# Designs tried in a protein design chat: miniprotein binders against Enhancer of translation termination 1 (ETT1). Part 44

Target 1, 377 residues: Enhancer of translation termination 1 (ETT1), of Yarrowia lipolytica (q6c872)
Amino acid sequence: MAKRPLGLNKANKSKKKKLDSAEKAEKAVAKEISPENDESAEPAPALTLDADEEDDMGQLESLYKNWTSSERDSPRILHGVVHECDSLLQKAKGEGLPARFHEIYAASLLDLAEFADKKKPVKKKKVKSDDVAPETSDMFVDAALERVETGLEQYPEDAGLLFVKSRALKQDIDEKMSAVSKEERKETAKKMISQLNKILEVFKLAQKHASTVTPAQLDVVEELIELSGALESVVKQSDISETTLVACEKFYNEILASEKDENTVKKAHRGVGTCKMIVADSLLDLLDDDDEDNDDTVELAKKNLKAAIEHFQKSETDEDGEFMVTLAETMIQYGNLFETESDDQKKWYGEAVKRLRQAQRLGVGKYDEMILELEDD
Short names: E, the ipSAE of ESMFold2; O, the ipSAE of OpenDDE; V2, 0.75 times the mean of E and O plus 0.25 times the DockQ between their complexes.

## First folded at step 19 (miniprotein)

Design g5 (from e2 with K2E R112E; at its last look DockQ between E and O 0.71; V2 from the best seeds 0.76)
Fold by ESMFold2, look of step 19:
Structure g5 (fold): chain B 377 residues (1-377), chain A 120 residues (1-120)
Amino acid sequence: as target 1 above (377 residues)
Amino acid sequence: SEERIRELMKKLMKLLERIEQLAEKIEELAKEGDPETVRELHFAIHELEWALILLAFALLRLKRHGSPEAIEELEQLIERLEDLIQKLEELLEKGDPETIRELEQEILELMEEILELREK
């Protein structure tokens, strides 16, 4: 009998990764931030005062840049940004503030949600103590949505506000899914799935009014794909949302047709490749193990995996070891679909080994055992 | 029956070959063609590929859980995909962006119908 293809457990890992994606979305929504011992302290001064001291927006921009350039491992800088935003609201005394003010404020509230406690049931025993109601992560997301809508009342076509809105709407789904009871979970997930394409439309509207889209802004589209799989696992006990995947891949192809920034184009190629890989995995998951006449389905899966590899190769860099592992895993999955010890299988295992070694040299993981198994053919 | 589903899957794979041939011709036209026309041709190809993939998912699900009525509906949708591929083949060298966008809309309508069949 033929030698078993390497990566049989790898195919199971790919399925577990999709299930883990559903659990990671649930875990991310349920993740609570430990109280910071420094929260009660006044915010530290900005690392530098790079803006004019008299320019209130310049001071806010400087504080926000300190946050976005930092490791983002503590809410201390964010508390400073929000405090400055509150001060500027007080000084405005009913006058309008620029769109950028609302953008920073909403983005900071949204970022602050990652450090807040998750929603806890409010006991119906209301106590009138000095305790204020806890500020939970869902309340920060709600506040961010209210802030962005306030800004959009004055600046309905502002790209920055619309990009933040898309982020906030996506996070709002995570918060709502973490808060629902087990008995309503399926119905809530079904409603949230229908909202995913609406969020993508907000992102597209932002792009229409922007000169370009940054790689960081495209993270929302990848997050929508991941979230769609998690929600579908709750509703249908499956890992794929065809509706979301079609819309997101179409959008990535529109980016590839219109954008010129090399890093944005590379990220769009990664997006298309991810969609192709998900299709291939889903086709293979639908195979009937009792029916050995699956040749056409395997061929279709192979074509999608090959397309994924081609897109991923267009987005490769010498410095992204995490992506090298992703590409290597895809190449192993593709190689597994060829006959054991065939020239094609050896070729693609060899390409995967090349990337795994390079990832190890960059300090990303240790793959000696996997490399040995791939080369033992 | 399983044999009918296998026949339909084989037909999808033949349609995929036609889509791939179209994609190759579009790449050649990109060298000398109108950029807007080439862009719309690429979008139409991507939509045809997705419609085919959605039909493949539907066929595979019917193999396990389908009814004879669902198989007949899928067969009609596959014939509609074939007609849309033929329309794109006819537009390849002489189509204009507006006409190609109309075809894109027809393909989107087909995909919506395929997704509605999934609900059954």
Scores: ipSAE 0.824, ipTM 0.939, lowest interface PAE 0.7, mean pLDDT 80
Fold by OpenDDE base, look of step 19:
Structure g5 (fold): chain B 377 residues (1-377), chain A 120 residues (1-120)
Amino acid sequence: as target 1 above (377 residues)
Amino acid sequence: SEERIRELMKKLMKLLERIEQLAEKIEELAKEGDPETVRELHFAIHELEWALILLAFALLRLKRHGSPEAIEELEQLIERLEDLIQKLEELLEKGDPETIRELEQEILELMEEILELREK
């Protein structure tokens, strides 16, 4: 009696449940995107129905460009982009659409997830069957992942699709971590750390097929570093996702070696600086207060903070008050590793105070107390 | 065990000074050297710095929970790092980009072994 392999039925149930969830997400998205009849909305320019397929994509690109160039404070333009994607998808019968269509649609779904209500941890209250569960951010992220995978089935080497996939996988971690119970949070975070490496592999594949890296693509790498630190704080393993930091710093160094765009180079310097800062922080967190032999670890942390400051200074701008605060905090932390009242400590506190005063002038915050503490030492 | 870990940390700090001296020499070579060779040398330096950082973290973890066997494995990985630094010092004068990339691959393999030690 041949034992039937139990594995195939679980895969088909997960695929069918994913399909039923995605088909519900697409149908829910298609239903709630019913424009509320706010009569005052100037009609979106009437898409001329007789436009060639090239003109249809040109209109979609124009709408998406209007979104990306906006303040992005309202999902109104974004709903217009998604509605146009649905229209094109119906017209094409789901076939023959370019990679860029799937990219715009998936990216727009990810942007809609930011405006959606986050899924609350399921308290075991029987949701009555008849309440249409409100669209939650996780549903848009799931729909974006499905759209990107559909595009990648046709265009497996498309850099734009691969970048959007990396962003969608990152956002899926955020959604999973927001929806998890307190009891399962640590175990979920451990599983999510193992997914960061997969996101980085997707990102490296995207980069390999890209001619240039955009500033928005660098923001995804920055967010991966931040997410790594956030997941580690939950796991309470003093273990940096060293693999994530190594891969991100390598990526930024490759940009610094090849890229000539000043803004991309500045972002890459910020990225390297952030990696060095995280290394320093994690070294300092591994200090034992009862251990007299911390000198070499403190010196290693000092070297990383110094490198962080040098990279941050290469990316400093006179208008970015938030970054001036980050740089000031890093300078304070570096100053704290010198002897109290030393010339080096006073130097670094003085450089921090300059930046805090500049940030205050830009309206970023109030640091008067912290400035006084740093000047009285 | 604590004394052995302290000696290994001091060894890592000396290896870091050698890496820093290599970085300075590469910056000097960048003025007159082949741009491709200089680029690969920069990548190799950054990979050596990371291998050293990974070893430092492994040492600090072993200070809290380490077995004698794990300390011995880590000591061997530090010796391999020293050998890779020595190879890069030799390549600085005569290395081609392909030979430097082979060294980068050996550094990456060392980094993987350091990360595997952490799981034990």
Scores: ipSAE 0.734, ipTM 0.915, lowest interface PAE 0.6, mean pLDDT 81
ESMFold2 (binder alone), look of step 19: mean pLDDT 85; pTM 0.865

Design g6 (from d6 with K2P F57W L115W; at its last look DockQ between E and O 0.61; V2 from the best seeds 0.71)
Fold by ESMFold2, look of step 19:
Structure g6 (fold): chain B 377 residues (1-377), chain A 120 residues (1-120)
Amino acid sequence: as target 1 above (377 residues)
Amino acid sequence: SPERIRELMKKLMKLLERIEQLAEKIEELAKEGDPETVRELHMAIHELEWALILLAWALLRLKRHGSPEAIEELEQLIERLEDLIQKLEELLEKGDPETIRELEQEILELMREIWELREK
């Protein structure tokens, strides 16, 4: 995903403090701050807005941009963001802050959860807030949920807050499921179904009020599909994944209808294609080998796989070798449903081989044996 | 009973052909039609396709573990899908976004009924 490690490392970035939140302390290559070489990025103040509040929010936006543009390999910048959020909150007495403030605050707390101990308290000598700073990943998630709800009390339909809420609720499920014993897993998963339903409703509301959706925000949709499958495997209630899949594909299709930017559109096409593949796989898993009615079910699966390929083709590029493999695998699966040595089977195996060779040239993997098997038909 | 499930599955495939023909007609209308109306028509098509998929899943699972009463209930839901497809066919050139959204709500209700049947 584009949201995994970013290669942006700004040469003029300032370092002010050792990392406090990780067991293994590591200082990034630090530049000593000096008057003669201090070329810190100065954010332009917002024109025509209230200077006092916009200057503070401008500083917060700049700090947060430093985080989102970085390699995101340590929580140092996030601690700075949260400290600035705490300062602004105290100055305003917790009221009158814009929706974007609450969004950044909650998102930063969620990002901090990735650096915290999953099931053990973080070893800290001091706590810097009245509410006791979060120490474990679940505590950071709880703090993020509290912050986003505070923001939504003032801005109940703000899309940014709603997207962060969806992300926080999903992470909350992960935290609760990881924290319970095997004996408690089924009952806990049953309770998480209601939270999954909350996520779906929140995402629908966010979509209604969003002027645009970023590729990073679409990551939550993919994660919801995976989460629903995981919960279904524990609860053994088959409608969980179906309900989620219907809602997620609908969201992808609404993105495609709204003429979003090229990267968002490509990601939505990949999302729809993935949904179509899941449908086809499920249909094929339900086949009765003794049943003469397999022809209609196989035909329905073929239609879904063909639709998946068409969506994937609209999202492929000459530079994404990993996706070439995904598309090739889908084409092989589709080809497998044709009569052996038919013209259609040979065509789709050929299309898959083309993409496997391209992916191999890009360094993704080694597919010579698979290519040989496909060409021997 | 297995023969009945095969008949119903074949009926679903014929309904899918009608949905595909609707999708083609919507693309023709998109060249000259109101963008909001065309968008809602596309959403309705996607929802009809999902209702069909849910019905297909339910049919295939009933072949393994279903009762004759569940098959009869599912057949009634398939007839409901056919009715909704016909409503969209009639709405194709005359529908406004609000009436299409009302049809979308009926399709959503059908999907909820399908899920309720499968929980039984």
Scores: ipSAE 0.777, ipTM 0.931, lowest interface PAE 0.7, mean pLDDT 79
Fold by OpenDDE base, look of step 19:
Structure g6 (fold): chain B 377 residues (1-377), chain A 120 residues (1-120)
Amino acid sequence: as target 1 above (377 residues)
Amino acid sequence: SPERIRELMKKLMKLLERIEQLAEKIEELAKEGDPETVRELHMAIHELEWALILLAWALLRLKRHGSPEAIEELEQLIERLEDLIQKLEELLEKGDPETIRELEQEILELMREIWELREK
């Protein structure tokens, strides 16, 4: 009598509980988006019932464009976008909506997650049955993932949906890492590292179906690199998610080989430079202070920092004071690997000081003490 | 032994110098060469640089906790990197984009094997 493996029934109950939580999140989002009667909201022009489906989507695109072109300091416009998405979804009965609808809706939910309260690590407090769980950022990210998957079921090769999916999967990692207990954090981080590669596969699929990569899409890759470093710091493995970093640098190099847009090229140079800097840092973290035989490792770190500086200099702008600080820090780090008071060290400290003084003139910070230290050495 | 690890690191640094010399030659070829061939050569160089970095990290980890058997496996992977660099040096004169892409797949396989060594 072969014992049937009991494993399949737990997966279906977790799916049904996720569906019930997501359907509650969509219904909760739909309920809290009840406009409080602030009289000064000009009534959104009542969509006439006879507006062509093209006009309905044109209004949604206009609302979303108003959001994307705003200072993005208030979720007010986003609530308007999501409300219009819900209206269109009800009108269409969930069928016949274009890929762009699902993209805008999912992207807007991801943007709303940034304004929402983060889920606190579940202390074993008995949630009393009657407390409506406050809407948390994880609920918006889960709703965005469901929306983008619904779009991809109909439009599996849509680049916009695939880009939003990559962003949503990245934010889902951030949410999971924020909500995890201190005890489970290391084990959760290890699992999340394995998901970074899947996010990058989704991103590469998006790129394959896109005519061009936008600067905003490149920000997702930058955030993947940052998230990789943050997860590894939690795992306390000196080993970068080598696969993620390799594949991000490869992606930036493919852009540098094909792309002609100056801003996209500058971002790709910054991305490669960041990868090279991370490699250098990781090599230096692997040094043993008691080991006399670090010279070759230091030289390999020097080569990567030099390459980082060269890529950063190709992306440098006269107006980006924050990036000038990053470049100055990288130059200082490179200078620190030379002999004390060497001509090379003085050169690189001098180049850092120029950038720190420029950043200070732009109002980014005050570096007078750091400048003095770098000039007195 | 610590000495064997030092010798392997020095070997990696020499291989890096060969990769850098190949990169310079590709930049010279970029002036008159087929743009597709030049692009694939640049991609292969970046993949070789990554394979070298992965080997350096593996070596530094093995310095702290490595078995003799893991160091022998790493030495074989470094020899394979040297063979791949030699193949790319030969392709620089007569390589077509398809043959270069085949070499890139061999480099990616080497990188996978280096990652598998990390789990041992």
Scores: ipSAE 0.712, ipTM 0.908, lowest interface PAE 0.7, mean pLDDT 81
ESMFold2 (binder alone), look of step 19: mean pLDDT 85; pTM 0.874

Design g7 (from d6 with K2P R6M; at its last look DockQ between E and O 0.67; V2 from the best seeds 0.73)
Fold by ESMFold2, look of step 19:
Structure g7 (fold): chain B 377 residues (1-377), chain A 120 residues (1-120)
Amino acid sequence: as target 1 above (377 residues)
Amino acid sequence: SPERIMELMKKLMKLLERIEQLAEKIEELAKEGDPETVRELHMAIHELEWALILLAFALLRLKRHGSPEAIEELEQLIERLEDLIQKLEELLEKGDPETIRELEQEILELMREILELREK
């Protein structure tokens, strides 16, 4: 009976998802990053510039390109980028700089936050001198937001600035959550949930004005979905935010309707599939055992899982074993909703087994025991 | 309330069938239709599906704590969804992108109203 296997699997899966979401929220609060190693602090290396012009912005663009194309494992190039930005700002007296300048400056400050120490909870106010550069991760994020707002005062519709703003606002939530005590965490999460819509509206505005959306820009949308679930779990109201999920899936569908880049399209398909899977999980969480209206709810969940599988299949690659596991898990969940030992259940378990075997051949996980269970009638 | 909720869920599933039929017709129009019009039709379909999903969530949650007034309001929102589906059916081959976008705004307003019922 589909109702019986569903109830058992639903309870176990819901518990696992809740634990994973809570772990992510706890990481945001408890994460600590080591201080910069001042003993190995070096001047930014002299790099060959590809730009043919002596333009100040051309030099900045070349330096930033060196950062974005690098392995990004050290802040050395970023320090050079920020130093050049500071020099240009001083030379121009802060007026007449293009939107791209503000974008690079803000993005670089935001990237520097990853290399900085986290602010630790403090009960007393500390006084900081205004002549000192940002020292902690939250200070870099605050500086990035100030730079973005300065740029947006002159260029309110610039897509690049708006994309950076969305990244910075999302990171600001992580910084606020990491800076508060466990006693304040629930109240802080409630405040941060109310800011999710602002971040998404900024991202939508950026999309409206963008000529293209990159796969990296789509990372923010996935992070918003994850963050919304983590925050809701902290406040114990729900496992999902329906408002955030609706808006994020709409964004992915807009990308699918307009974007041509294969990697961006694949990532958008994965985004829609994830949203569909979350909807199905949430519907199944609302089931009442032995309730006679479960049939329609299960059918709606099945349609969402089928749609998720279809989107995931459009985004499959031969190289991504981790995603093969995600797709297989979704196929198993879908199969669980059919009658035990039915032809449909066997079909979807078989499709899952194919992906698990492929993932194992790529070195991703060991699924021999699960495969045996799925193949046993 | 449980019997009424079951009736309304069945109505939603029938509306879903109509949305699925619209989606199939839009895929056929995509082969030869105006790209902007087809894009807006796809977006309207996705929004109708979401409004239906939000109504399903609202129905299932009202089963535990719903007032008779909330159930009646929810039924009126379901009828509004049906009206919006019918409007899209009429726009399928003769609607322009601007008219379809106006329909999208009506669907978004419906979704906001559904979420306000959830708050209560």
Scores: ipSAE 0.755, ipTM 0.931, lowest interface PAE 0.7, mean pLDDT 80
Fold by OpenDDE base, look of step 19:
Formats: structure tokens, sequence, C-alpha cells
Structure g7 (fold): chain B 377 residues (1-377), chain A 120 residues (1-120)
């Protein structure tokens, strides 16, 4: 009597429950987008099927461009983009859509997740059966992942889809970390760290198939560095930031070696500078206060902070007051590693004070107390 | 012993000075050299710097909780870093981009071994 392996039936029930949740998310997204009757849909002229598909995609690109060029403070334009995606999906019967369609739709779902309520950690309260669970940000991220995977099944080497996949995977980590209980947070964070490497692999694959890297794509790498630091703070294991930082700094250095776009180069310099700063901080955090033999570690931290400052100065702009504060803080931290009242300390505090005063003039903050402290030393 | 860890840290700082001197020479070569070779040399330098940083972090962790055996394994990894720096110094004058990329793979392998040492 051959023991049938019990494992296959659980996998099919989880797939069917994921499909039912995804199909409910798509149907919930489709239902709460009740068309308010804005009557101003001018009838697009009946062009030929191929011209209608090009015109329909051109309209979608225009709507998405309107979103990306907006202040992005209201989901109203995004609901319009998603509604157009659903309309195109229905017209095409889900087949024959270009890679760019799946990219725009998945990206727009990720942007909608930012406006949605975050899923609260499920305390064991009996969810009563009948309340339609409100659409939560995790549902939009899951729908975006499904959409981008559908696109990648047809277009496995599409750079745009691969970039959106990397963003969606990052956002899925944020959602999982927000929804996890305090007791499971450390163990979930450990699992999410192993997922950062997969995001970086997807991102590198995207880059390989891309002709150029956009500034918005670089923001995903910055967010991966931040997320790595946040996950490490939860795990309290310093080993894992290093693999992410190595991979991110390598990526930024590859950009600096190849890219000519000034904004992309400035962002890559900021990225390298941030990696160097994190290395310096991590070295300083490993100092034991009772250990007189820390000089080499302090010197290694100083070298990394100096490199950070040099990269940040290459990316400095007269209008970015927030970044001037970050640069000033890094200069203060570097100054703190010199002898008290040394000419080097005074130099770096003086350079920080210039930037704090400039940021303050730009209305970013008030640093009068910090400026006085740095000038009285 | 704490003393052995301090000696290894001093060795890493000397290796960092050699990497910095290589970086300066590559910047000089960038004025007259083959752009592809110069690019690969820059990548190899950044990988050596990271291998050094990973070793420094491993040393600092071992200072708190290290076994004698782990310190000996780390000493061998530092010697391997020194050999890779020496290979890059030799490639600076005669290296082609393919040979430099082979060295980058050896550096990446060293970095993997350093990270695996921390899981033990």
Amino acid sequence: as target 1 above (377 residues)
Amino acid sequence: SPERIMELMKKLMKLLERIEQLAEKIEELAKEGDPETVRELHMAIHELEWALILLAFALLRLKRHGSPEAIEELEQLIERLEDLIQKLEELLEKGDPETIRELEQEILELMREILELREK
C-alpha cells in the first residue's frame, strides 16, 4: 500500500488560496474603482485594430506620464492609470499586451500601496466572517508582483519589468515587516535579509538589459541600503549589511565608470558616500570604550568618512538643503575623530557650519544651537 | 590573543596603504592607458578595498568572541589578500582586461570565504 505523499495537497490549497486572494484583490481594486461618471470621455476615433492598440497604449503612457510628473500627493491620477490598465486588459482578453503595459500597471499598483492602509499585525482576534477586509497595502504589492511575473513570463529579459520586480520585492519586505508580530519580527527579518540578495540579483539582471539606469531606479538601490540597515537593527547581526553594501557600492561604482548623465552620476556618488558612511559607523560601533588599542580602527573609520565626504561633495547642489544637513553631519562625525581643538577638527566643523547655515537659509531646519557648539569648540 | 588581533589589524592597514598607492597609479594610467583596462583595474581596487573591510570587521568580531582557530583561518585570508594585491600590482603594467577579470573573481571568492568564516 504505497503511502501517498501528503505534501502535494497543502501546496495546491495554498496556491488556490493565493489565487483566490489575488483574484479578490483584483476584483476589490476593480470594485472600489467605481467610475465616478466623469462624462468627458470623448469617443476615441475608431482606428484599425493595430492603430487602436497603439493609441490605447499611447493613452496609457500619457496617463502614467501625468502621474510621474505630478507632485504624487493624491492617488486620483493612479486610479485613472489602473482603470485604463484594466480596460486594456479586458479588451486584449489578457493576451498580446506589451511589456510596457505590465510595467506601468505593476508600478502603478506599487504607488497605490503607498496610499493604502498598512496591514496591522493579526492579533488572534476572531475576524468576524462578513466584514470585507479593507484593501491593505500588502494586497496592492501582491497584485503588482503577480502582474510583473505575468509580464516576465512573456518578456523575461525586459529591463523595465525587472526593475519593477526589484521594487515590488523590496516593498513586499516592508509589508511583511509591518505585518509581523513583535515576537516573530527577528525571525522574519532574518528571512527578509536573504531576500535582499535576490532583489539585487533581479536589479543586476535589469541593469544588464537596460541601456541606461534612471535616477528613479537608483532610488530603489538607496532604499535597499536603508532597508538592510533597518533589518540588521532588528536582527542585531552585523554580518548581513556587508553583502548588501558590497553589492550596492559595486553597482554605484559600475555606474560611475560608465555613466555620463550628471544626475545619475550625482546619485551614484551619494550612494557610494552612503555605503562608506555606513562602513565607518559600523567600525565605530565595534569599538570597545575600554580598549586603548582602537587607533587602527579609528583610522579605518576616518578613511571611510573622508571618502564619504569626497563622494558627497561631488553630488552637492546649492538647492538641496536636506542633503547639506547629511553632508554636515558626516563632516561633524569626521571632525569628532580628530584631536579636540585640532586644526583638522576646526576645519571640518567649519565646513559643516557653512552647510548648516545654508540649509537653515533654505528653510530645512534650525541649527543655531549646533552651530554655536561647533564654533565654541 | 588580543595582541595577535592587533598585529593583524596593523597588517590590514599596511595592505590598505598598498591598495591606495595602486589606486593613485591607476589614476595616472587613466590619462594614457586603455579605457577598458583602466575600468577593470578600478573595479579590482574597489573589490580589494571591500575584501579588506570584511577582514577588518571579522577581526573586530573575533576580538570579542574569537577562537584561536578562527584567528588562524583569518590570518590565512589576510595572506591571500596580500597575494591578490601583489598580483594586481603586477597586472598594472602588463595586465589585459581578461586577466584582471580573472583576478576579480579570485577577490570575490576571498570575500565569500571571509563571509563564510562568520557563520561558523
Scores: ipSAE 0.730, ipTM 0.914, lowest interface PAE 0.6, mean pLDDT 81
ESMFold2 (binder alone), look of step 19: mean pLDDT 85; pTM 0.871

